# Ledger of designs, part 14: VH-VL binders against Putative hydroxypyruvate isomerase (Gip)

Target 1, 264 residues: Putative hydroxypyruvate isomerase (Gip), of Drosophila melanogaster (Fruit fly) (p36951)
Amino acid sequence: MALKFAANLNFLFTERATSIAERIRLAHQNGFRAVEIPYPEGETSDVVSAVKETGVVVSLVNLAFDKSDDQLRFGSTSVPGSEKLFRSQLDATIDFARQVNCGKIHLTAGLFKGGQESDYTKTYTANLKIAADSLRASKMIGVIEPINKYAVPGYYMNSYSKAAGILADVAADNIQLLADLYHLQHLHGNVSKTLEEYKALIGHFQIAQVPHRHEPDVSGELDYGFVFKALQEFGYDGWIGCEYKPKTTTVEGLGWVSKLGYTL
Below, E stands for the ipSAE of ESMFold2; O stands for the ipSAE of OpenDDE; V2 stands for 0.75 times the mean of E and O plus 0.25 times the DockQ between their complexes.

## First folded at step 17 (VH-VL)

Design V1 (from L1 with heavy chain Y107R N109D)
Fold by ESMFold2, fold request of step 20:
Structure V1 (fold): chain C 264 residues (1-264), chain A 126 residues (1-126), chain B 107 residues (1-107)
Amino acid sequence: as target 1 above (264 residues)
Amino acid sequence: EVQLVQSGAEVKKPGSSVKVSCKASGYTFSDYAISWVRQAPGQGLEWMGWIIPYFGNADYAQKFQGRVTITADESTTTAYMELSGLTSDDTAVYYCAREANEYWTGRYDTHDFDYWGQGTTVTVSS
Amino acid sequence: EIVLTQSPDFQSVTPKEKVTITCRASQSIGSRLHWYQQKPDQPPKLLIKYASQSFSGVPSRFSGSGSGTDFTLTINGLEAEDAGTYYCHQSYSLPYTFGPGTKVDIK
């Protein structure tokens, strides 16, 4: 199957628009059929309207989180004592995801700020089990993402082996791995072998070039011509999130799509 | 801790240009947009444009297209606004302001103006 | 371009009384409406961001409400230092725009 690309709107069109609704319209205008978005706190109605007007697919929504708290600004899922807050955030995010027909939620882990890591793992596993039940009731899946320390210092979920162990403990088929190739290269490398090793767990992909997190075709550590063929052989037929920092502007940087043999 | 310090007052003749500087400190300069806002005597606030230092690209209000150039120098953490073809209607106080949106981290994303420079008075007279 | 209007243009208020300032947008802007206070010869100062969130160090007598097109800034118990001009500002889409301002005097 041909690869399908979604615009991650925390990154793309950020030089042109401030609201998620406007970024959805820009993504549609520039050929994207799908987007990835954060929970749009305070503007859900405008985003629902933009999705309806454009017909874009919302391929992923990030869990709502408290951006004002230093520990919780990257999620609550692993943070000890967060269970009530996490449930509230999950319920709000599921309700929104239903309105835009999105079946996939990124369950952001949060920051390790001290204490016992085992307490964080216990909290994370418990919260993911609760999430699995709620998401299944809505026919949704949750994804967890290992993130490298250079992108988010102190992020709790920071290794593929940790993620696999936690997923085994959660034991729910609707909680899966988000493989962001930018983070994967920083954390693990050996892209082809890593994709094979974690194939059964992976439910979502995102891309950016390494090390500067620009477009796939800029100079860097990953040959995306090769990597895209590997993803096709992997058999992934979902949306691939384009989560990169435009080197100039979003639109000027889209040449990689056709250059590498694909379409939006 | 966050500070925006602007260059001093200017007196200019019609037809000339002015370049106002805005030196930022106390935060990661490249991660936040800088907006320029002006205020004519006795009037309200008027957004002129912005720059995101990371991208190096600027965007301008239609009224100022072709007359304004906004730039940023990351090595000195300084933004600049240059307005050309001055007329008496350009007599105003010019402010720079930091936008509350930290690119890539998600710490802020409201795009309010949380910190302002002290203002630079530009007087255009014959 | 999103037009913001404010009401009233001017308000003279007895100390300790309530001040209400409204801002209306020409289209929905979600919660992306912010309030600033400006005193003569000073830059504006942020009071309320994202419709209802207090900025750091702002007295609790200031509050904001609303979403979509209709927004309100409330000063519950006006104090002498609150005299000044109040502006709303939308950050929903470029170009950013401001309301025309509301001048508040103390009687």
Scores: ipSAE 0.768, ipTM 0.892, lowest interface PAE 1.4, mean pLDDT 93
Fold by OpenDDE, look of step 19:
Structure V1 (fold): chain C 264 residues (1-264), chain A 126 residues (1-126), chain B 107 residues (1-107)
Amino acid sequence: as target 1 above (264 residues)
Amino acid sequence: EVQLVQSGAEVKKPGSSVKVSCKASGYTFSDYAISWVRQAPGQGLEWMGWIIPYFGNADYAQKFQGRVTITADESTTTAYMELSGLTSDDTAVYYCAREANEYWTGRYDTHDFDYWGQGTTVTVSS
Amino acid sequence: EIVLTQSPDFQSVTPKEKVTITCRASQSIGSRLHWYQQKPDQPPKLLIKYASQSFSGVPSRFSGSGSGTDFTLTINGLEAEDAGTYYCHQSYSLPYTFGPGTKVDIK
């Protein structure tokens, strides 16, 4: 099975373009057939146009979020008291995703800023159940992602075991786990066994080298030659998000694809 | 504390070049873009170009293409703007400004200019 | 390039009055609109980022609103120290562009 790679436009081509639409065009020009994007607040029409123009697949869209709030800038889904906001963000994101024919939404959890974690868990679970119903109606999948504290300090969803518990409680087959290997290594290590353990829950993959989050072929803790073979054996047929910081430039770094024996 | 300190005033002849420096401190220099903005006397603000020190990537406004060079030295945390072929129309105060971006999160890349240098007056006269 | 316009060009106001400055973009720029205050012989200072977020240290009397193409900077109760020129700035696409500025004087 050939692996498929998508450009995460939160990280790639940011040195050359500011708008998501222009980053989409750059990704396309450089051979990407798919992209992952944030919710393009106020830029939805431009992104829709860029997607139509280039024909790239939007493989993942992050949930709309509030940049004006320090707690909510990484999501509202788990934040007690933000249920109404979450619903509005979910609806907006689904509407946009539909326009670009994206079937997968990253339901960002938000930050834990103190209090009772159980309240966040309760809120997160309840909102994910709501999301499951809404996404199902739109034939979409939601994913949740454990994120390490070095990348996002205070992120609520910071454990694979926590994620598994949440998913068990949500009990919806269209809410799945996003396994970012960069975060997985920082959080738990033991990558192969961890992937095996959570295989049934994983619905999306993202990649970056560890610890500096550069291209897969950069020296680091993970052997991506091995990892990619493992993913092939895993049977994952979805898009793999390239969510890494280019070591030099995005374009110059893309040599890892051919170097490791793959194609975009 | 974030600070941008620019080089002193320059008086140049037409046809010459000027190189303005911007010493940055108080933050991780490589992680934030530096833009150059100029302001002619009594006029508004005009963006000239930017550089992301981490990448060494510079882009310029079309108006200045071929005439401006923006560079960054990470070892000294200093950005430079060199403008050649000076004319009287280039008489202005030149500012460096830091762009507030969280490049590695992708969630906060608005590119607002949160900190500015004090400005460098460049006067081009015969 | 994206063109920004501002209204009004100039206004003279009495202290404690409400001041409203508008900025319009030639195309939608989402919320990538920022407001700066500049006083004579000083660099611009950031007031509002991303349309409505107050920068650190900015008095609460300053606020921003808008999205897409129409934006507003509001000063609720102008103080004497607020005299200066206000600029909007878009960071939606390169080249970055600024509005022409609105000069605010105190009566």
Scores: ipSAE 0.776, ipTM 0.893, lowest interface PAE 0.7, mean pLDDT 95
Fold by ESMFold2, fold request of step 20:
Structure V1 (fold): chain C 264 residues (1-264), chain A 126 residues (1-126), chain B 107 residues (1-107)
Amino acid sequence: as target 1 above (264 residues)
Amino acid sequence: EVQLVQSGAEVKKPGSSVKVSCKASGYTFSDYAISWVRQAPGQGLEWMGWIIPYFGNADYAQKFQGRVTITADESTTTAYMELSGLTSDDTAVYYCAREANEYWTGRYDTHDFDYWGQGTTVTVSS
Amino acid sequence: EIVLTQSPDFQSVTPKEKVTITCRASQSIGSRLHWYQQKPDQPPKLLIKYASQSFSGVPSRFSGSGSGTDFTLTINGLEAEDAGTYYCHQSYSLPYTFGPGTKVDIK
């Protein structure tokens, strides 16, 4: 019942490499057995090769996104009028995820940029239902993540209550909640009771220390010794994403793993 | 918006050092890497190294390893490149450039050089 | 370290004609290839990023294509103001490298 940690490659090894393929190789060289990655637009072949070479598990892929549009650069799932784009992005992401044997896709919500929130909720719910069908056909799950406003201003999915309500309306067992402990503490606090409240919905975890989003063992609001024990009691046997800003370098900051009683 | 303003031209003797500054404004300084690129007269562009101000670490092209030091000062939002042991082969225009990637957004970006300083001419005469 | 080569070294082109510049990488760099234009006594200016994405304010006559090891910058309908030197640049791995440049003159 040991916890398993994955390197989030939007955050880790960013001080040494720019391409996702090179970050995968660095993660492997430094003991990580798993990674979380964005959809690697324009680099999919190189990333597939790096995964094959290293044998790392790809535990999560973020949905493809439109870098050129300010509203869509954080996802399309909730954005009214983006339904054709969302389907295209989902298909591309599923195809890539299959090539790297990843069974989990983060369905990034996108930004609220005005208009009626009810239209966003309708779009989000409809797109999640469509995603549930497509993902099930490929033996995959989708996750949605409440994100605090200081990390991504205007992000549509910004509360656990909203997420739970939408998941109930989607009514698909393969669309689940991503519980990022950094965002959870900022949005709600009371971490142990909040995890228990949403236990049935949670399908993925990510970690960082609060408030500065550094390694789990730096001074901060969360006692990760306690939190990791709670995750073990939770019965989670998947990968935990290490999505934190290295305080110095990625490698210098990895001491927390063994210090807290775990291994990569 | 984004501006990179470099220190003025310099004339140096062989064996000396030069330190070029690059003052950044219009963005969060610590969240973007700055690269240094030089260009000898009539020649192409040559990447010298970079710094990510948040980490304070720098990496250098092998050709300059041991002669170049790149630093950043968050309080003045200024990057510096110091080149020692100058020879006439170091006569060039030296540019700073910002990399197009905002760290810590959870987004993946391209790392092209979207904004450049005006250049600093360094002349090394024997 | 990744070597970039460019072809041709120099090109003198009749106005309104098409210019094609190629860049080859010594290994796959995905789409992490960028194009810059440099006019005399000026810093380089970004034209195309990530193989094919136009930078803001760049005229539509400029386009980029390619992936992996072979990349192309195209100027469809050369204007007098387009005279200058064009460089490719890879951001795939450190150290970053530039191609040797392609000088474009107007006939």
Scores: ipSAE 0.627, ipTM 0.831, lowest interface PAE 2.0, mean pLDDT 92

Design V1 (from L1 with heavy chain Y107R N109D)
Fold by OpenDDE, fold request of step 20:
Structure V1 (fold): chain C 264 residues (1-264), chain A 126 residues (1-126), chain B 107 residues (1-107)
Amino acid sequence: as target 1 above (264 residues)
Amino acid sequence: EVQLVQSGAEVKKPGSSVKVSCKASGYTFSDYAISWVRQAPGQGLEWMGWIIPYFGNADYAQKFQGRVTITADESTTTAYMELSGLTSDDTAVYYCAREANEYWTGRYDTHDFDYWGQGTTVTVSS
Amino acid sequence: EIVLTQSPDFQSVTPKEKVTITCRASQSIGSRLHWYQQKPDQPPKLLIKYASQSFSGVPSRFSGSGSGTDFTLTINGLEAEDAGTYYCHQSYSLPYTFGPGTKVDIK
């Protein structure tokens, strides 16, 4: 089973291109067949055009967010009192995802910035249930991602056990876990065992080296030669998001693919 | 409060180099990009290049490629722009400006220049 | 590179009048167009981001509109303090580029 890689365009091809549309074209020019993108506020038409032009698969779209709010810019899904905003963001994201034939939405949780965590949990669970219904109607799935505190301090969804509990309560098969191995290593380590433990919940993978979040072949805590084989044994047949900081440039760093014996 | 403070005016001979500094404060330095923009006397604005401290990578306008170097020091939250091979055409006010590019968070953020330094006058004359 | 043009180059207006400045891009840039105000011996100041979003602290008399290739900055009721040069800026692709500027004087 061949692994498939998608360019996360929040991190890759940021050189020379600011628009998501241009980054899509760059990704395509460099051999990527799939991309992960943010919700392209104000640029949806351009992105749709770029996707049609290149034929690149959009493997993941992040939920629309409020960039003017310090808390909500990381997501509204868990933030008490932001239920209406979340619903509007969800609808907008689904509409866009449909236009680019993307079937997977990252439901960003947001920041815990005070109050009772139980209220965030309640809000998160309720909103995810709503999302599950909306996404199902559109033949889409949602994913939630545990993110480590070094990357996003205060992020509400910050553990795999928490994620598992939430998913259990949501009880929808189209709400799944996004396992970013960079975050997983920071949060828990013991990657193989952790993946095994949460295997039934995982619906998406992303990668970066640890601790500096560079390419897989850069020296770090994870042996990606081993990890990629593990993912193959895992049986994951989806797109793996390349969400790493190029050590130099995106293009120069892409040598890791062939170096480790894979193709885009 | 976000603030960008640049180094003082420079007078340079043709063929020499100039290095302008931009001290940033009031925000997380590594999470935002710094652009350099110059303005010749009585002329418009010209983008020279930028750096994203989080990535450590700089990019330049083709016009300045090979002649400009932009760097950032996270420990001092200072960005630098060095321009070599100076000619009279390089006489201008040079600005640093912050751009909200928080790539480390995976966010698709604004790309406007929301805060500017006070400018550094560079005069190139024989 | 993306070329931006502005119209008019210069205008002198009476206080409280409406001012309209246009910016045109050589290609579609979506909403990645920003407006700045610059006064003599000062750096540019951000007024409008992403075509229509007002920056913090900017008076409500300033507004922006447009998408694609055609954009407009409007000052509803010009104040004396609004004298200066206004620039549009595209952040759609590198290199970033600016319009040539529109100088606004007060009669």
Scores: ipSAE 0.029, ipTM 0.665, lowest interface PAE 3.7, mean pLDDT 93

Design V2 (from L1 with heavy chain Y107W N109D)
Fold by ESMFold2, fold request of step 20:
Structure V2 (fold): chain C 264 residues (1-264), chain A 126 residues (1-126), chain B 107 residues (1-107)
Amino acid sequence: as target 1 above (264 residues)
Amino acid sequence: EVQLVQSGAEVKKPGSSVKVSCKASGYTFSDYAISWVRQAPGQGLEWMGWIIPYFGNADYAQKFQGRVTITADESTTTAYMELSGLTSDDTAVYYCAREANEYWTGWYDTHDFDYWGQGTTVTVSS
Amino acid sequence: EIVLTQSPDFQSVTPKEKVTITCRASQSIGSRLHWYQQKPDQPPKLLIKYASQSFSGVPSRFSGSGSGTDFTLTINGLEAEDAGTYYCHQSYSLPYTFGPGTKVDIK
């Protein structure tokens, strides 16, 4: 099955446009059929209009979050005391995702800023169980992502084994793992065996080259020619998020798609 | 603390060029865009263009295309704006401003101008 | 290119009274509208970002509202130091644009 690539709009087209709606239009103009976007607080109707105009697929939406709080600026899901806020953010994000026909929400964990880790794990597990019910009612999947400490210092969800343990406790088939290969290589390495180990849990992929987080085909630790064939054999039929820092510009850096044997 | 310090006032003759510098400090220079904004006497604010030092590319308002060049030097954390073919209509105060968005953090931020330079007066007269 | 208009061009206002300034965009810009105050011979200073979020250190008498095409800056209880010119600015699409300004004087 041919691989399908989505533009992550927190990273791509950021040199050309400041609003998500304009980045959607640029992604469409440059051949992307799908995008990944943050919850676009304060501009949801403009984003809905851009999606309608272009016909792009929205493959993933990040959970709404509170930029004004140091602990919550990368999500609320694990943060003790934020349970009412989390539910409000989840409801708003599901409502928006429905309007753009997006079936996947990244349940961003938030930052560990002291206290007992067991309290965070308790909160995270409880909030994920609530999310599983709400998402299932809307025929949606939630994903959780292990993120390396060099990208987001203090991020609560920081290992694949922790993620697997929590998913086992949540015991919901619609809460799954987001495998970002950039983070996976930093956190674990041994990509082929790690993908095999967590195969049953993985519901979404993102890509960037290691260590500098550029395009897949720049010099680095991962051979994406090999990795993409492994993803095809994995049987993944969803969108793969292109979450990388363009080495020059977004468009100048798209040559890897055809060079590695794929199309947008 | 974030600070933008601009070069001093200049008096120029028609047909010449001017290059204004903007020295940034107190933040990671490459991770924030810098815009240039001018204000003619008694008039409003006019956006000229921007640069994101990470990319090194600049974009300009259509009015200034072909006359303005915006650059950045990461080693000195300094942005520059050069305007050529000056006329008396270019007499203005020229500002640099930092945009409120730190790239590569996963933020989707507002891109308002949170810090401004003190301004550089450019007078074009014969 | 997105055109911003402001109303009124000028207000002379008695201290402690309410000032209302409107900004209208030629197309929807979501909440990507920002308000600046400029006092004579000074650079502009950010007051309100993203339609309604107060910038750090801004007095509580300043507030913003609106979304889409119509936005309002309110000064609830004008003080002497609030005299100056107020500009709106959109960051929705390039090129960025500013409104023409509203001058506020103390009566």
Scores: ipSAE 0.757, ipTM 0.887, lowest interface PAE 1.5, mean pLDDT 93
Fold by ESMFold2, fold request of step 20:
Structure V2 (fold): chain C 264 residues (1-264), chain A 126 residues (1-126), chain B 107 residues (1-107)
Amino acid sequence: as target 1 above (264 residues)
Amino acid sequence: EVQLVQSGAEVKKPGSSVKVSCKASGYTFSDYAISWVRQAPGQGLEWMGWIIPYFGNADYAQKFQGRVTITADESTTTAYMELSGLTSDDTAVYYCAREANEYWTGWYDTHDFDYWGQGTTVTVSS
Amino acid sequence: EIVLTQSPDFQSVTPKEKVTITCRASQSIGSRLHWYQQKPDQPPKLLIKYASQSFSGVPSRFSGSGSGTDFTLTINGLEAEDAGTYYCHQSYSLPYTFGPGTKVDIK
């Protein structure tokens, strides 16, 4: 019945802490029961400890990625020639997700940097089929997210119609759509009808205000009072990722929760 | 080509203040934190504090709390460190350094100091 | 505050020999430990980030290892231009801290 909000720790508490483990502790101290995190390469033990100390739910983990390669730093899933790397990254991410009891992995697509888009689509579809099998064996789902070009220039997965077509070709019930309302408004608009259109595919939500990607209650294109009621009617009972750029500080910006009639 | 260029050497009397500038170029100024680090003659490195220009707020090491003010001016892409109540113990080289983490791209990085200014020597003597 | 210690304080080394410098943290810092080289009258320069990743342009003779609380910088085949002071630095939590430094001289 009530909506549940998770702190995205690539965005929130970044003004106060540098490590994911510390951001988890800050999120807990400030009332969040759940978080979204990147794969914390080189820090997995510290993050597992912070999750156990605080009892926070890890609602989403981003796929492990190659920080040193410009094409791969936003994922490998679509990138031709990286299939072996993708399998290794998926295995590492699944292993970590099990340690923190996270059932959702964002299969980050990577960047299109030349060549034929059809080769990327073939790689993406093939890798998602492999991911579906591995994730099912671990009782997990994978999500794919259309991302607008102003946020991540060149991101391969950049349209809802492309995502829907690929999901149909993958034909796996545990590979689903991540609907980030910030990106949705940039890429498609007509939010209420678009949510209805893609309802059967959506497995996760994230929020930020448009166009500046701040808190839901700042001036902008989306009426989150209306949108949150629509999500309740949608029947979504999972976590909603708060993936926004604090306008001042994270904590000073949390007033929208109570003002819109919710609690953390 | 990331560059951090600091203001020139200063000679100051005890009890006065010094303000060191650090002009940044070659990257989006608001999206990276800048730290200030000092080094007294023959001594190691001391972190003084940082600022993330986007947030406009700074945070300081306890040793310097109350004496140091770190600010940023996005229009000139310049960070400043002002230290008040100078004593001879404040004679040091003062560095600015950029932290290796671009906020707001969804990137999660290491926060090492990848680029340093050339240093500003501050001498406090009567 | 996370305390970093370094060993040794000073090392005088014959060219082409191996240099090993250790850094120990007072608590786990994952892999968020970085190494800098500082030559006389120059700013520090980043060598190794995130325990083991070489920064661009750093000679292959420099390497780093470790995680948690115990970290090592290795110079395999010391060159004359490597003389200077080496510092470890943690970016795990604020306030950031540095180790006290290890001075390396060429015999």
Scores: ipSAE 0.651, ipTM 0.844, lowest interface PAE 2.0, mean pLDDT 92
Fold by ESMFold2, fold request of step 20:
Structure V2 (fold): chain C 264 residues (1-264), chain A 126 residues (1-126), chain B 107 residues (1-107)
Amino acid sequence: as target 1 above (264 residues)
Amino acid sequence: EVQLVQSGAEVKKPGSSVKVSCKASGYTFSDYAISWVRQAPGQGLEWMGWIIPYFGNADYAQKFQGRVTITADESTTTAYMELSGLTSDDTAVYYCAREANEYWTGWYDTHDFDYWGQGTTVTVSS
Amino acid sequence: EIVLTQSPDFQSVTPKEKVTITCRASQSIGSRLHWYQQKPDQPPKLLIKYASQSFSGVPSRFSGSGSGTDFTLTINGLEAEDAGTYYCHQSYSLPYTFGPGTKVDIK
């Protein structure tokens, strides 16, 4: 089956628009049928309106986060003592995701900034079990993403083996792995073997070229012609998030889609 | 810790140009947009344009399109605003301001102006 | 282009009393409305970001509210140091725009 691409709006169209609602309109105008967005605190009604206006699919929503706290800026899921905040953020994010018919929430882990890592792992596992129940009630899945230290220094969820161990302990079929190939190459490599190894756990993909996080077809470590065929063999029928830094502008950089044999 | 330090006051003749610098420090220069805002005597604030140093291309308010050029030099962490075809109506204080949005973190931010330069007075007089 | 209007243009207010400044946008801008205070010969200073979030170090007497098209800055218990001009600013779409300003004096 053909691969389906979504615009990640934390990255794409950022040179043309500052609000998520405007970026949704730009993505639609430029041929994207789907988007990935953050929880748009303070703007939910505007984003719901833009989604209705354009008919785009919202393929992923990032968990609401606390911009005012350096540790929580990148999520609360693993952070000991933030369990009440996490539940509040999860409830708000699920409510918004329902309004835009989004079935996937990225349960962002947060930063390790002191204390015992074992306390973070305990908190993370407990919160993911709670999230699994809430998400299942809404027919949604949660995803967790290993993120490399060059992108987010100190991010708690920073290895594929840690992710797999935690998912085994959570033991919920609707908490799955987000495989961002940019981070995967930095953290693990061996793309074909890694995809086979984690196949049963992976529920979402994102792409960018390595090491500069540009379009898939710029010079870099990953042959996306090969990688995309591997994803087709994988049998993934969801949306693939285009989470890359446009080398020039978003629109000027979209040539890779047709060049590699796909359409938006 | 975050600081924006602008070049000094300038007196210019009509028809000439002015180039104001804004030296940034205390943060990763390429990760934040810098806006330019001016204020004529007794008047309000007027956004002129912005640059995201990573992209190198700028965007401008329609009023200034064709007369303003905003650039950034990564190696010196300095942004520049050049305004050409000066008239007496361009007499103003020119500010640079950092936008509260750290690009490439994957998180969505507000784009308010959290830090401002001290301002550069440009006087256009014959 | 999104037009912001402010009311009133000018207020002279007795110390310790409440100041209310409104900003109206020509279209919905969500919560992407920010408030700045400017004193003579100084750059503007951020007070309230994202409609209602207090910026670091801003006294608690300053608060913001609203969303969509109607926004309010409130100073509860005006102090002498609060005299100055207050601007709203939208970051919803480019070009960014500012309101025309509200000058606040102490009676």
Scores: ipSAE 0.608, ipTM 0.821, lowest interface PAE 2.1, mean pLDDT 92

